# VH-VL binders against o94451r108to261, part 36

Target 1, 154 residues: o94451r108to261
Amino acid sequence: YSRPFAPVVHSRIRFRKSPFYDILEQFNAPFVVPACVGTRNTISFSFHVTPPALSKLLNDPKQYRVYLFSTPSETIGFGNCLMEFPTPQMELRINNQVAHANYRRLKGKPGTTNPADITDLVSKYAGPPGNNVVIYYMNSTKSYSVVVCFVKVY
Below, E stands for the ipSAE of ESMFold2; O stands for the ipSAE of OpenDDE; V2 stands for 0.75 times the mean of E and O plus 0.25 times the DockQ between their complexes.

## First folded at step 20 (VH-VL; framework fv_trastuzumab)

Design u3 (at its last fold request DockQ between E and O 0.59; V2 from the best seeds 0.75)
Fold by ESMFold2, fold request of step 21:
Structure u3 (fold): chain C 154 residues (1-154), chain A 117 residues (1-117), chain B 107 residues (1-107)
Amino acid sequence: as target 1 above (154 residues)
Amino acid sequence: EVQLVESGGGLVQPGGSLRLSCAASGFTFSDYYIHWVRQAPGKGLEWVAYITPYTGYTRYADSVKGRFTISADTSKNTAYLQMNSLRAEDTAVYYCARWSYNAFDIWGQGTLVTVSS
Amino acid sequence: DIQMTQSPSSLSASVGDRVTITCRASQDISNYVAWYQQKPGKAPKLLIYKASSLQSGVPSRFSGSRSGTDFTLTISSLQPEDFATYYCQQYDDLPYTFGQGTKVEIK
């Protein structure tokens, strides 16, 4: 089972540090969510949980989480990226289950948007069904890049 | 009975190739990470690579990256280690092992690979 | 890469003795350590996982502990069947790495 992947310009995204979590690992190459004005669009991609990450997710689930991050594609490679979702009019699904997150940002307040905690929707299993992300969205004036990261929370 | 059985080891010249097999029985192969670990004669253990058989995702130790390829055929319940451009330092007993999230809980008996002129 | 420095490289002890084998990790790895026993010509056998959890079917004379980056395997009363080489293994991050091994000889 193989899925098309967009070519990547950068292999990872550096986000501004948070006092509430440390990013330990990025599970996928940044996936581009193209701009989409006046129409609906759908993207999907998969990610892989490594053996050490899965050990920690199973043994220490309060401290170790899986977060989905997003940032405008144009900002990658130009310093620390800020968390920003493509639009408030989006639906995130992990393994066919709806993730619940606040997709809005406060005007003029970069970094006030939290990454989506998708831990409880991630398959914590080396076997089937794997891990798949689907984003339904509309009215995104910019292109965004999305990564799923393994994090330690405080 | 849960079992892993390696095969395909032997004597090979430097620069040669071998393909090792790891046949699993008594468990669903695609539910686990499957690893290769090697042990040079009289030496300790060295992790080589893993595969997630269900997705095909792999990672390799730097010492073998670009020369070894791990693969799996879930319909045959078997993992493979294709070893190319073999060197004297690759001489070892090669084990396949099942990773159970906190340990290698099932090991094969090993297959010896000797790289020598 | 995380190095596991294991000591001693070998030891001799009598049946009934208490034996302690140590591994030091090159960085904090929490409890993500397993211990294995390997007899000559055989594959390793799991003894301990998550630093101190005893694998099913392993005798209770085996125990594991952690102090910071130092990990110990203890055999409280050696038996003749405990002649083997013992390895620690970290699984905090890839590549997974092992200690160099400790050969235990029974007098």
Scores: ipSAE 0.688, ipTM 0.884, lowest interface PAE 1.4, mean pLDDT 90
Fold by OpenDDE, fold request of step 21:
Structure u3 (fold): chain C 154 residues (1-154), chain A 117 residues (1-117), chain B 107 residues (1-107)
Amino acid sequence: as target 1 above (154 residues)
Amino acid sequence: EVQLVESGGGLVQPGGSLRLSCAASGFTFSDYYIHWVRQAPGKGLEWVAYITPYTGYTRYADSVKGRFTISADTSKNTAYLQMNSLRAEDTAVYYCARWSYNAFDIWGQGTLVTVSS
Amino acid sequence: DIQMTQSPSSLSASVGDRVTITCRASQDISNYVAWYQQKPGKAPKLLIYKASSLQSGVPSRFSGSRSGTDFTLTISSLQPEDFATYYCQQYDDLPYTFGQGTKVEIK
């Protein structure tokens, strides 16, 4: 079968600068994780690793990573966005594998949450199965925007 | 034998359209990035676009964005380049090439596209 | 876009000569450079990838090296079949870009 043309235009989320990594590329348009109170919700989206990024991941694995970022949707228009996940009790899966990360921030200390390192779960291959993100969550009081980014680590 | 074979080139007037095909054989088409690279007569090489046949993700050079569309049919092991609103500067030999994560290791023989009134 | 400034645009050499072609990247692109050979009326042929890795089947007289943002293709002893045009290519970022080419002609 032939896949239809679908232009990819990303609205880049401007996260606050980190001394530990530089965001080089955003692989997907921000995916909205809706608020969900009292019920469970599941969101899913796919992202694409570009040829240059894949070359770097394969050739220089110690220098490059793939992180999943999250921030309140209400903040994305202002830049300098802080990392925050929808809920500390969420489950993140990359290609059906559970990602292990700390989704909890320190109480009263915004910006203390780290992005989720999903590098080892990302398919470093142009063929099947691709790359898919699934987030299971409950009791998120506001909307969040999630992106997968290619980063250079220091 | 691993190979790519382009077809569909020809003479077209400015503003016209043309669709190129790139038939792959000898390898698993859906496992690779497929690119188009063009070369104007007597000039160097210019990257045009790529597609990931399995997922359908694409990227384009600014010079062709909005006018060209790269696509793929995995059932036919074929990539395509739909070229619309053609300009004289689009005149070139168009190559399809397989990207093997570090280089273009397989190239087609190329197909000539001439845009002229 | 990343620029690959290739030099020289052309050179004349004799069989047995040592030939050196250089590409300078406009920024640090690590070793993400490939080199190709192209003969008239033919598609490019891969010679080197990752700046210095020789593609399978390519004669050992071809070699690639990197020094900072300078990339060099060397033919240790030019053979009759080596008269062609050579191109460098960066794949550090999109769009992929090529050098202007170097035509190696017979003296």
Scores: ipSAE 0.911, ipTM 0.965, lowest interface PAE 0.5, mean pLDDT 95
ESMFold2, look of step 20: ipSAE 0.614; ipTM 0.857
ESMFold2 (binder alone), look of step 20: mean pLDDT 94; pTM 0.952
OpenDDE, look of step 20: ipSAE 0.903; ipTM 0.962
ESMFold2, fold request of step 21: ipSAE 0.683, 0.658; ipTM 0.880, 0.876
ESMFold2 (binder alone), fold request of step 21: mean pLDDT 94, 93, 93; pTM 0.951, 0.950, 0.948
OpenDDE, fold request of step 21: ipSAE 0.909, 0.909; ipTM 0.965, 0.965

Design u4 (at its last look DockQ between E and O 0.58; V2 from the best seeds 0.00; counts 0 for: pae E 2.2 > 2)
Fold by OpenDDE, look of step 20:
Structure u4 (fold): chain C 154 residues (1-154), chain A 117 residues (1-117), chain B 107 residues (1-107)
Amino acid sequence: as target 1 above (154 residues)
Amino acid sequence: EVQLVESGGGLVQPGGSLRLSCAASGFTFSDYYIHWVRQAPGKGLEWVAYISPYTGYTRYADSVKGRFTISADTSKNTAYLQMNSLRAEDTAVYYCARWSYNAFDIWGQGTLVTVSS
Amino acid sequence: DIQMTQSPSSLSASVGDRVTITCRASQDINNYVAWYQQKPGKAPKLLIYRASSLQSGVPSRFSGSRSGTDFTLTISSLQPEDFATYYCQQYDDLPYTFGQGTKVEIK
């Protein structure tokens, strides 16, 4: 089977520069993770790895990674967005596999959260199963925007 | 035998439309990116678009964006290129090609599209 | 877009000759280059991928190499069936782009 055709239009989120990686490509338009207080919520979206990115992931796996980024939605548009996930309780799954990362920032220290490295969970294949992201979360007072990016690591 | 076979080419007037087909056989269609690459008479090769038949994701060259639509029917193992608002500069042999992660390893024979008054 | 500047546009050679075709990328594209052979009225045929990897079934007289942003296709000993047009292609980024082509003609 195939999914319906839909043109992909991305609104790029500008994250603060990192000395450890460069964002080369954003695979999906920002997906909004709405605030959810007192209840549990689940969001899901898919992203596509482009042919050039896939070539790099296969041929030069030590140089290229796939990161999942998150930032408060209210910060988008200001540039130099900081990494922040919908904590305190969340679980990230890529293709039904749990992505292990530290999603919490240091207390009182904004910008201390790293993107989630989901490279090993991403399909290195043009066919099935594709790439699906699921976020389970609760008690998030903010709305967040999530993007999956192709990065070159240093 | 692994192969791609294009069809649907022909003569069309400027501003007209044409739909090309690319029938795949001998391989799992949904496992690959399918691309269209064109070649104007006596000229070089120009990438046009690609589709992931499984996911439906597509990308286009700027020269055809907004005018061309690439699609795929996995049940028919066929990719399509809907070409609207055709221009003289769209005149070319249109190839569909399979991307095998490092190169186009399978090409169709091509189908000629001529846009002329 | 990434430009692939291919040279020469054409060359004349004899059977047995060593032929060299070069493409220069407009930026660093690592090894993400492929080479194709195309004969009149036919679709391109893959020769080399990853700058220097020989496609299965392609004669060993074909080889590819890289030096920085310069990519070279070499035919060590030209055979009668090698008279054709050759193209380089980058796949470092979209849009994929090709060199202008090099027509190898019989001298």
Scores: ipSAE 0.888, ipTM 0.958, lowest interface PAE 0.5, mean pLDDT 94
Fold by ESMFold2, look of step 20:
Structure u4 (fold): chain C 154 residues (1-154), chain A 117 residues (1-117), chain B 107 residues (1-107)
Amino acid sequence: as target 1 above (154 residues)
Amino acid sequence: EVQLVESGGGLVQPGGSLRLSCAASGFTFSDYYIHWVRQAPGKGLEWVAYISPYTGYTRYADSVKGRFTISADTSKNTAYLQMNSLRAEDTAVYYCARWSYNAFDIWGQGTLVTVSS
Amino acid sequence: DIQMTQSPSSLSASVGDRVTITCRASQDINNYVAWYQQKPGKAPKLLIYRASSLQSGVPSRFSGSRSGTDFTLTISSLQPEDFATYYCQQYDDLPYTFGQGTKVEIK
């Protein structure tokens, strides 16, 4: 009995399951936030909200939210990923508005950081201005990968 | 006043190519998703693809992936469906439709594509 | 893919009859269903969205309802202009899918 080795393609990130939400869709391929020691860096990217997701955001905003997730890039493909932001002192902007989230992590308690709920900053229309993410950060010792996900909350 | 008008349908041989156009008027084109939906003669409706004209993002039905390409020119308020490697089962009336976030509320008149040897 | 199983495939009815058409979804799709009317040689016309919301300009004799994964279009008193083919459509997820259609014919 033998099986050929197959390459691993990391187009999606698998996160540890939560009793408080289900991840229904990832809107973007993982976007890399490079390590940045002793200096500041800025990254930006865009994401597209699909037609079914927009329908749900417009009609049922109590049940459906948009969360931004982050995990160390090195952990992808080695099991379920845990939520971790690059640095506690980062600034996240969605469509040029500041998002408010707790970016801190608790030492010795992996997976205690929550994803950022950015729903109220996401454009609920197909047209302009679209959906733009900007992250300002400094002193990140690791590379991180960021995805924006459509979730159902309980 | 609000309308979609398809054009470019016709008879084509299997393996051939055809490009459909969907001209929009009377509304802000870049504010909406534009979809293609087809209907084989005497049959039901099948979703084909959509485009977000503002972002350029597209999605396709599995039956057409790799063969069809949807695009948009916002300066002309027009969406396009490039159809390659056509097969007999692609024979249908092709509609473009505006997605109103809860339904297809505006449809074009349709353009017939016939794939026959 | 979410399948929409529509029944009946056709029915015969008289003017004034109450007509019901049913679609069953292959999974829970909440209320993300639309109904369309199509006459020969014409594009579909929207009747109902969100399972039960009547589109502007559509006569009040049309109504929609949901019970679990079963969705119903009702025409309370059939009129001559209502002889057409009717389709349900789910929009819970891509690909969007339609029922097979129900042709309403003159008895």
Scores: ipSAE 0.568, ipTM 0.844, lowest interface PAE 2.2, mean pLDDT 89
ESMFold2 (binder alone), look of step 20: mean pLDDT 94; pTM 0.955

Design u5 (at its last look DockQ between E and O 0.42; V2 from the best seeds 0.00; counts 0 for: pae E 13.7 > 2)
Fold by ESMFold2, look of step 20:
Structure u5 (fold): chain C 154 residues (1-154), chain A 117 residues (1-117), chain B 107 residues (1-107)
Amino acid sequence: as target 1 above (154 residues)
Amino acid sequence: EVQLVESGGGLVQPGGSLRLSCAASGFTFSDYSIHWVRQAPGKGLEWVAYITPYTGYTRYADSVKGRFTISADTSKNTAYLQMNSLRAEDTAVYYCARWSSNAFDIWGQGTLVTVSS
Amino acid sequence: DIQMTQSPSSLSASVGDRVTITCRASQDINNYVAWYQQKPGKAPKLLIYRASSLQSGVPSRFSGSRSGTDFTLTISSLQPEDFATYYCQQYDDLPYTFGQGTKVEIK
């Protein structure tokens, strides 16, 4: 939501380590997706891919990706966060194109939800206007925080 | 003409401070990251720090963390390096450089910082 | 940190010679290597990026190649303006690191 007047390093979300990727850079301050019981909601925000990250993305797109992460806002600051989307009844759009991701968590198995790989939808230019994120969702019983990160995939 | 111009170098005593400036012209400043790279006399090149002016995101080499602060003023197309608690080993020519997606494609002329008692 | 071991540290050559400079990375860095030329009292100048791509305005006698973690800058026929110091640089991960340089001087 709001960018701090200083560097964003103090508003970072720490996720549990994965053997499948390393998080190299977070592009935005965590954006809150409010709880939305019995109704629909839409949120939007923007992010920019930094020029150093874009260099790697363009030169080796099989290993360098852009992932969208989500975690319950209540868990931030109480240890390493698990990947979880607000609800399976959601649609993610990046630059007006639908992202295809599995938004479901297996019952009783935290951390079984993968972040959304949005690499192919991200602008391949570092300059303005950046990248727009829109989330349409309904029936989320918790607030979630969303970040877009640069990752190296193994 | 695409250009970077450094200024603010000089002689300073250990423990002192200096502020370097990197003025950009001829390109859209907010489209690129700006880096500082230094070269000690007779030595090779060492990366110091970068800023992405559009987002304000920064990173630093371990040798300068906590002592140096990089910043940018997009209204002036200028990046800055505030250097505090200077040591003799910080003596170098300081270059600012523009990162294109694959390399430092534009460099300034450099400004000399000498730290001695 | 990723180490870039550049060799030789210096060499003497004549105009017209073929010159080869190598860098070895301490780990796999894909093709994320740039090469720079630096003349005394001047800033570095970009020659090669992505290990083998020639920067616009750079003479075609300069070329770069990769074999695993070994990277090579070649000057096919040395010219008088090519006497300088050359640096490789990796940009796979921060901190970006440079080789220690190769001074090419007149024999």
Scores: ipSAE 0.006, ipTM 0.524, lowest interface PAE 13.7, mean pLDDT 85
Fold by OpenDDE, look of step 20:
Structure u5 (fold): chain C 154 residues (1-154), chain A 117 residues (1-117), chain B 107 residues (1-107)
Amino acid sequence: as target 1 above (154 residues)
Amino acid sequence: EVQLVESGGGLVQPGGSLRLSCAASGFTFSDYSIHWVRQAPGKGLEWVAYITPYTGYTRYADSVKGRFTISADTSKNTAYLQMNSLRAEDTAVYYCARWSSNAFDIWGQGTLVTVSS
Amino acid sequence: DIQMTQSPSSLSASVGDRVTITCRASQDINNYVAWYQQKPGKAPKLLIYRASSLQSGVPSRFSGSRSGTDFTLTISSLQPEDFATYYCQQYDDLPYTFGQGTKVEIK
């Protein structure tokens, strides 16, 4: 687990609004998952849950969640970004635990992919182990940008 | 006994630098976030910065961004506040405090920083 | 930033009096409010967290309540050791912000 040496300024990705949740905070700068055709790749990054977010996650767990979002990198900057994960082979691990989610969109229906709910895998704790994200993937023709967000669910 | 002890305060000229220390004892240092909160003479409380010692993540109040750096040495159970480009308005008692999910439950005794020509 | 407007700035009371201090948040912050007591030359001491939860070791004469964005600290019967300055604090979002403080003085 590496420690940052300088303050990090996060670029915010603007996802399409959802009636099911509001994004309250983005915990990391968009992490690029590069295209990877014909081979396997592994990326990893860490994110920090702020003290206010921790307070909410601990005290009001039914109202607040931690979601992992993904969108094609080429869509960033246009706003209203849609969820899309690296395909077709992908595994997401949060703090060495496999995150189970449907990373595929419905056939012929773009934007039907939901963010991955990783709340139960996130350390709701300021100490060890922190929060590490690992994505194993292959045969992804696009570059994706991944962010972890603090959300209020409805 | 759980406690925080600040040190390093003193008199400094405008534009000067000072480094504060916050020594923790009686608890697992790396399990908490450590914050600095300051209080100008006769005034209220102002949150300054925090660090999560284990991960090294930090955040700052806008009033000190670019000038102050919070850090921690887990091997010494000590947090630090490096203050550069000090201004008169930075004059205050500086407290370090432990955040425990819902409040600052442990505070140091504070150390006075006076910025004056 | 979230503003915590605390009132009154000061009040005079006698031992045995009921004292109420209020803070109004500039927005909905749920119940993410703490209250502290500070005596001259000393660090703040935690009294209440989550708007109404009494910190361990704090006398039961202290209580906190919430009504929308209004938060109230109440001392049911003021004791000699309660003369101090009190602060509310929000922790709904960074930066954490405090009320201006209320000095409770002896009448």
Scores: ipSAE 0.742, ipTM 0.892, lowest interface PAE 0.7, mean pLDDT 93
ESMFold2 (binder alone), look of step 20: mean pLDDT 94; pTM 0.956

